# Designs tried in a protein design chat: VH-VL binders against q983m5. Part 20

Target 1, 189 residues: q983m5
Amino acid sequence: MVKVIASSLRKGNVVDKDGKLYVILFAENIHPGKGTPVTQLDMRRIGDGVKVSERYRTTEQVERAYVEEREHTFLYADGEGFHFMNPETYDQVAVSEAVVGDAAPYLQEGMPVQVSQFNGIAISLVLPQRATFEVVETEPTTKGQTASSSYKPAVLSNGVRTAVPPHIAPGTRVVVMTADGSYVERAKD

## First folded at step 7 (VH-VL)

Design k46 (framework fv_lacutamab)
Fold by ESMFold2-Fast, scan of step 7:
Structure k46 (fold): chain C 189 residues (1-189), chain A 120 residues (1-120), chain B 107 residues (1-107)
Amino acid sequence: as target 1 above (189 residues)
Amino acid sequence: QIQLVQSGSELKKPGASVKVSCKASGYTFTSYGMQWVRQAPGQGLEWIGWINTKTGKPKYAEDFKGRFVFSLDTSVSTAYLQISSLKAEDTAVYFCARGSYWYRYYFDYWGQGTTVTVSS
Amino acid sequence: DIQMTQSPSFLSASVGDRVTITCKASQDISSYVAWYQQKPGQPPKLLIYAASTLQSGVPDRFSGSGSGTDYTLTISSLQAEDVAVYYCQQYYRYPLTFGGGTKVEIK
């Protein structure tokens, strides 16, 4: 471990807080025109996946652990977790459901992902920013509807609920953000 | 057009070593992985392992660790299987086959096989 | 390891007959199964992958079906050239494993 000031912390860093390890999900330095600068951190505890929000003075020292990031390819999921393979070494790593978290519905066989490991244990996963899924369910456009730019509810082939433009029909492939499932555009056919 | 051509049959004594080659043609060698399968006389197919053709990193089934070694010569699009300290039980036809370079996959093209006979 | 149990080990049928070969996995393999044909003195040839997808160049009398743990290879009208040993293979998890084979002969 090494001590660092709070303002140097970034998403993906691992910190020790009260003997427990956390991976940073979000970090923002807030410098008001008057008053004390603070660092806002949103973190996930590695052992059980509990999310916490903490605020530090920007100059406050925090213990940071070293993390190795390596590209892997998603293979499959089972009752033991999610399985990935390093395409260069063929080393396989199992990642728990707590670590994969909200990214799980967006995983596709063969998808390249960045896996972060601490002491040989997978602690975080970064998917490609975008992924393509088919719309399996969406509400029909009402003939009397005049606000045609309003988004309508839809369900993707991976089971995720999202909102799509009114002209998107079931069977259409769409590109969504893997961070939150938000609609980006119609997939190119 | 896609072909995997293996070296000729080998007759060896127990304790000797053998090196089987598998030359690929008709595709980009490093875009696919090379799988190895054996078939003992009158028996079925048994997976030995595979090698990543981009990195040269091998992966072996547990029963084949130690004496079995995969290698590559990418300049001539050739994969090799070397077996050291040969035993009578190693008598088999050894096949190379094309698979994914990075994922579990089916084997779409196969070499013709190399017969290795180990006898005193 | 995932065990692939293939049956029957041997069958004899007449030209024109419909023949079926079954393959049972010791656990759910999510349709990651391939079927191979091996004629005497030749290497195996891929017939079907992903349980039901026919490989290019394979006659349409061959078909695959199944899900979960149970899979079937069907030859709708057996021909003399189909005399061979047929193998199923799971590629769902390492180590990759093959069925014991089914020898198909003409009466």
Scores: ipSAE 0.006, ipTM 0.473, lowest interface PAE 12.1, mean pLDDT 85

Design k47 (framework fv_lacutamab)
Fold by ESMFold2-Fast, scan of step 7:
Structure k47 (fold): chain C 189 residues (1-189), chain A 120 residues (1-120), chain B 107 residues (1-107)
Amino acid sequence: as target 1 above (189 residues)
Amino acid sequence: QIQLVQSGSELKKPGASVKVSCKASGYTFTSYRMQWVRQAPGQGLEWIGWINTKTGNPKYAEDFKGRFVFSLDTSVSTAYLQISSLKAEDTAVYFCARGSYWSSYYFDYWGQGTTVTVSS
Amino acid sequence: DIQMTQSPSFLSASVGDRVTITCKASQGISSYVAWYQQKPGQPPKLLIYAASTLQSGVPDRFSGSGSGTDYTLTISSLQAEDVAVYYCQQYYRYPLTFGGGTKVEIK
């Protein structure tokens, strides 16, 4: 354990709160125009998966535990969970649905991911920031004309709903952010 | 109490074989990899490889592929290192050590070491 | 292979002195470094892992620091029982590699 200031904490860090260990799912530094800067942390308790939200002053010290992060490759999903292989050791790890969470729709066979482990338990994943999916459905316009700055609803091949520029037609491959599914650009070729 | 106990010293001639044992106690044997490290006289530490105690799959450093073979007897929580066709350069203290099953490759508990001397 | 270069290879200091040992990796290892103490005739003993995390039961005069390629083991007040060879080890990539060792002696 090391003491760090709250504002330095990032997704994937493990912190001690009241003798319980939590993995950070989301961290945001909030600097109000008037008032004290705070760090908002959304965390999941290791062992039972209870989610909590906690606010700290940005300068407040928090105990941080060591987390081992290793690159793995996504293999497949089944009833046991999501399976990854370490490309150097060939060891496989099964990661639960609770740990994978909202990242699950973005996993593709062969995708490199960082798997974080604490005391032999997989506690979080970091996917590549971007992934490519085909647009399978997008909202038509009855007018036949769409403003160039307006985005329209679309459904990706992985089932995720997003918004795309009006020129994107069904069948187009697009690059999206894995964190929130937001459109980045049309896929290259 | 976690303990790794190794077999006794060996004196061998070039061309012979040796088998070193490492018996674990005080923890779940199959939850941790067994690591192997050697130390030649007056020299530093050199990683040989590890064996996955659950699957039996070994991983060897390049310099140790071929003559060095890891094996297990999980019924008695024991790992083995066998060296075939011994050479004078194999003279060293051989250590077993515990490494974590998932992603931890630092060694928190060590055997006492087995001295292997190869001379003619 | 990631090469771990320790300096100095030997040092002699007095009881109570602050001792610093440095370990440099040939590439970034993201704090995947451990430090070991080996006394004559004994196996190595884990002191520190993850660059700065002290192993349970290790005296707090031992500390580790560093990031990227540069890591340091510090003994804040050297004791007679600290006479040993100290090794760093990276566990970021295979093959696992150790530094050449630093022999610490009392004057």
Scores: ipSAE 0.007, ipTM 0.498, lowest interface PAE 10.5, mean pLDDT 85

Design k48 (framework fv_lacutamab)
Fold by ESMFold2-Fast, scan of step 7:
Structure k48 (fold): chain C 189 residues (1-189), chain A 120 residues (1-120), chain B 107 residues (1-107)
Amino acid sequence: as target 1 above (189 residues)
Amino acid sequence: QIQLVQSGSELKKPGASVKVSCKASGYTFTNYYMQWVRQAPGQGLEWIGWINTKTGNPKYAEDFKGRFVFSLDTSVSTAYLQISSLKAEDTAVYFCARGSFWGRYYFDYWGQGTTVTVSS
Amino acid sequence: DIQMTQSPSFLSASVGDRVTITCKASQGISSYVAWYQQKPGQPPKLLIYAASTLQSGVPDRFSGSGSGTDYTLTISSLQAEDVAVYYCQQYYRYPLTFGGGTKVEIK
């Protein structure tokens, strides 16, 4: 364990709060125009999965535990969770649905991911920032719209809904951010 | 009751193609992966691969890439294994088996098997 | 690939005997092992998964144990209907692999 300031905490870090260990699901530093800067943390308790939201002053000290991060390759999903293989040792690790969370739709077989483990238990997963999916459904472009209305709804091959430029047609491969599914660019293939 | 019913025995010449069917009943077809396993005469079990019944995405073991193709007809809860360019070494019993969508890794229900014999 | 080495390949025992079949993985498989029974002319039937969990409908004379690389299927009191070939299978990583089988016969 080591003390760190709240503003240094990021998704995937493990912190001790009142004798219980939590993995951070979301961290944001908020600087209001008037008032004290705060760090908003959404966390999941490791022992029983209870979710909590906490606010700390950005300079407040928090106990942080060391977490082992190793590259793995996504294999498949099943009732036990999501399965990954260490490409060096070929050892498989199972990661629960709760840990994978909103990243689940973006997992592709063969995708390299960072798996964070604490005492042999997978607690966090980091995907590549970007992934490529085919647009399977999108609306026709409406003429005469302003620049603020230029993006149109689309459904990706992984089922995720996003917004794409008007010229994107079904069948087009697009690069999206794995954090939120937002459109980046057309795939270069 | 959960049941997997496979098509009947096939006798084929080298170079021909065969298509084995596996019809599921008694459960929601798309909630489980369909696994395929081969058993050569007098030999043990060998995993061929699986197909995700929701997406149609297949996974093949290395030895079975190329000539072996999985497909689905979800309207009749049926999975298919097609083998092209048949060789004598493909002579075997081919089994389909159910793997849970959330636990597809072991096989809780099996088809009765389809014998494929390749001879001239 | 993970190799599953099964022993013995053949055993002959009397009704009522305790029989033990062993399966050794070439690397640790974290209890991701299943056991199947295959009677002549029939498809395999799942007996045990997760090393020790008995499938519903399977007689309680069957049990599984083990960890790491070494796993065991035990039949506490062999019955005539247990004549079959038994297979272990790892599902820890792809490709899925089976043991070579153990043929169990009655004396």
Scores: ipSAE 0.000, ipTM 0.459, lowest interface PAE 14.5, mean pLDDT 85

Design m01 (framework fv_ebrasodebart)
Fold by ESMFold2-Fast, scan of step 7:
Structure m01 (fold): chain C 189 residues (1-189), chain A 120 residues (1-120), chain B 108 residues (1-108)
Amino acid sequence: as target 1 above (189 residues)
Amino acid sequence: QIQLVQSGAEVKKPGASVKVSCKASGYTFTSYGISWVRQAPGQGLEWMGWISAYNGKTNYAQKLQGRVTMTTDTSTSTAYMELRSLRSDDTAVYYCARGSYWGRYYFDYWGQGTLVTVSS
Amino acid sequence: QAVLTQPPSVSVSPGQTASITCSGDKLGDKYAYWYQQKPGQSPVLVMYQDSKRPSGIPERFSASNSGNTATLTISGTQAMDEADYYCQAWDSSTAYVVFGGGTKLTVL
């Protein structure tokens, strides 16, 4: 174990809290104007999947466990979970729906991902920051609308709802952030 | 309809090379891989190797290393298996089969087979 | 590398239960798969991931995999089930596909 300050913790890190190990699902540093800076952590306990939310002072020390992260490629999903392969060793890892979580809609066959394992069990998954999807549904672009900088609702080929510039039409491929589905740019072809 | 269609039978002399094709249809070619499996007359199934249609990565059975090359043409959804320096004991029916993303694990669809006869 | 051993032949009377075994070191730690091959035809997947049946395969086919032995079971065996059966596993240590030697099922 190594002690680290709370503000250095990120999604995918494993920490010890009261003798139990947790994987961080979400980390945010909050700097209030008049209060003490805090780190908000949402975590899942490795042994039984219990989710907890904790706040630490940003400078507070937390024990972090070493977790081996290895690149894998997404293969397929079935009733037993999501299946990934290490492209160098060919080892296959099954990752449960609970571990994949909100990342599931963004997985594409062939996508490189970082899989973290603890004691042989997959505990977290990190997707590429960006992914490309086709816009399957969006509002029509009317004459004069391109003068506006406001975005319009759209639905991506993976079912995720996002907002896109007025000039984006159905059938256009767009780059989005995998963390929240937010629009980045039109895909380069 | 998922289908794998292989090229026709070949007759070769010892020392020659043969290249068998396997045309896939009815699915996204690059989302799966292809394994090649051969069967000598009256014998069992022998795995030769697999190729990923996604990135062209291959893995060949050790006994065939140096004599076999597997390739794909994603524009035509076709996999190829070339076997060089043919010997009489290479006489077999050669199958292509659709595997998982890397062409391995198990095979849900098989080609009809290509008989390759090696004789002087 | 991994070796899968099957009996070369199994005989059963029509309507009886046929059992075909596939043995390999720690095979139960791997997924086992089963293929049926009739003369002059390509192999057909009949069981996947130890005990799952593909669409179109009759319910009389079942399978298990535990310890060192995977078993394909055909209940109420019919003449149409007469074929060669091959087990298959994935060997992660070599990244090889491994087939058993095959079992000829005779229904008589």
Scores: ipSAE 0.000, ipTM 0.453, lowest interface PAE 14.9, mean pLDDT 83

Design m02 (framework fv_ebrasodebart)
Fold by ESMFold2-Fast, scan of step 7:
Structure m02 (fold): chain C 189 residues (1-189), chain A 121 residues (1-121), chain B 108 residues (1-108)
Amino acid sequence: as target 1 above (189 residues)
Amino acid sequence: QIQLVQSGAEVKKPGASVKVSCKASGYTFTSYGISWVRQAPGQGLEWMGWISAYNGKTNYAQKLQGRVTMTTDTSTSTAYMELRSLRSDDTAVYYCARGSYYWGRYYFDYWGQGTLVTVSS
Amino acid sequence: QAVLTQPPSVSVSPGQTASITCSGDKLGDKYAYWYQQKPGQSPVLVMYQDSKRPSGIPERFSASNSGNTATLTISGTQAMDEADYYCQAWDSSTAYVVFGGGTKLTVL
């Protein structure tokens, strides 16, 4: 363990709070015009998945644990979870549904993924920022609506619901952010 | 080092079948797809199809649907391509290539040395 | 079915810039890839996802893709660049790979 200031913490770091280990899901430094700067942390407890939100003074010291981060390739999912392989060492790791969480619909065979392990246990997963999916369902463009007026609801081939520009039709492949499924652009392939 | 090593040249009569092998090494075989691409003498590249070494899923070129079968043997890290009902216009060098299936895209980052298949009476 | 059209041949003098085009309907909406093939050898990937260069490919190779045309550009062309060049795209309507007809680059 090492002590670090709260403002240095980033998504994926592991911290000790009250003798329990938490992985940082979100970190933001907030500097009000008056008052003390604070670091907002959203965290998930490693042992049972409990989510907590904490605010620290930016200079407050927090115990940070060492975490091993390695690139893996997604292989498949089954009843035991999600399976990844380090393409250089051939080490396989199974990651639970609780750890993969909302990222699960975005996993594609062959996708490179950063797997974070603490004491040999997978604790967090970071997908590439973007992924490509086909739009399987979307509303017809409302009469009188132009391409610049508003986005319309759509369902992606992975089951995720998103919003796309009016000109996107079913069958179009689109690039979305893996963090929230938000539309980025039409896919080039 | 990543290598794809193919079986040797074959001569077949019209109506016969041929099965070409592609042995992979230097990477995790089940993490990548294998594509097959052929090239008739003096002509361009023609994609034949793709197979996933992880689950055996295949996607064949429309022109070859019904005549081609792609398989893998994960215990030997080997991919196979069988082409049936051979015609003289199937004479070509047949390549296996590792497909990078990233984001639903594929392109070919490593290629085998090629296998010449000659179809003649 | 997508069709990719390349000129059959392109000639340049040593040290000059070579441009090889690949045309297809809405090709700029697809990723383009480029392969180099020398006589008697397997193809080698020289550009992927429109403009990305694999490790080991010289920086004088570059590429672009917009509208209906993808272009492979070789600056300061050398004799060793003589080869057939193939473009490739993925046809989303069929989920098939499509190759261009190939371009023979000659450095005179």
Scores: ipSAE 0.000, ipTM 0.447, lowest interface PAE 15.5, mean pLDDT 84

Design m03 (framework fv_masavibart)
Fold by ESMFold2-Fast, scan of step 7:
Structure m03 (fold): chain C 189 residues (1-189), chain A 120 residues (1-120), chain B 110 residues (1-110)
Amino acid sequence: as target 1 above (189 residues)
Amino acid sequence: QVQLVESGGGVVQPGRSLRLSCAASGFTFSSYAMYWVRQAPGKGLEWVAVISYDGSNKYYADSVKGRFTISRDNSKNTLYLQMNSLRTEDTAVYYCARGSYWGRYYFDYWGQGTLVTVSS
Amino acid sequence: QSALTQPASVSGSPGQSITISCTGTSSDVGGYNYVSWYQQHPGKAPKLMIYEVSKRPSGVSNRFSGSKSGNTASLTISGLQSEDEADYYCSSYTSRSTLVFGGGTKLTVL
């Protein structure tokens, strides 16, 4: 265990709170125009899966546990969960849907993924920051719209809804952030 | 103890607007996704809308898209549903419900419901 | 029409086991492990009984269990009791990032 300030915590870190271990699912530093800066943490307790939301002052010290992160490649999903292979050792690990969580729609066969394990149990997953998907549904571009017009709704090939520039047509491949599905750019394939 | 209390339902004519509110207590409201689910008299459940913990992401059922707007005020622990261009088929009990996290569609707590009747 | 297919009604006697099916497609029930089940008594709000296919919330009897095979999810109630008489709804996450419900099943305890 090491003491770290709350603002340094990120998704995948394991922290001790009142003698219980939690994996961080989401971390955000909030700096209000008035008031004390806070770190918002969404966490899952490792022992029983209980989810909690906690706020700490950004400078508050928190005990962080060491976890081992190793690169794996996504293979497939089935009734037992999501399956990954270590590309060097060929060891496979099954990760539960609860651990994969909101990352599930972004997984693609062959995608490199960091798998974190604590005491031999997979506890979190970190995808590449960006992934490419085809736009399968979006509104037509009408005359009079320019590239500077407001973004329009779109549905990606993985089912995720996002917003894209007005000139993006169905069938276009786009790069999105895996953290929130936000549009980055048109893919350069 | 988690509580969700809905208000704003009533009788309204077709084409009019109505705003529903849901007051939340007993949990950190700003940390949860929130949902609206409706049930027409004698019929089954229908999901209406979801809003992320910070209000940055919203999704709607096709039947209400373009007419209904979900919003929240985290400083007041309140969820809203603005319903415009109401139709007779929008008649239902509207439930406010709490989600565990964005992207995981199940409801661990529900409000008591508020009845919206759209009639001429 | 409901997106997920459930039988309109099922019945059983006290102490028996009954199963309610929920059938969808590869774009909802078959494609994701995000199936939940709700119990609703007349005049009351629904109550979560099962989430993520097979998980029980704290306070729900272990007589309730969930499973899935292909495009069909199932809710099984063992040791049936009169208080179990209610409407049961399944729901699933979809490839469109939306949620759909089944038409509901009325359970009668004879």
Scores: ipSAE 0.000, ipTM 0.422, lowest interface PAE 19.0, mean pLDDT 83

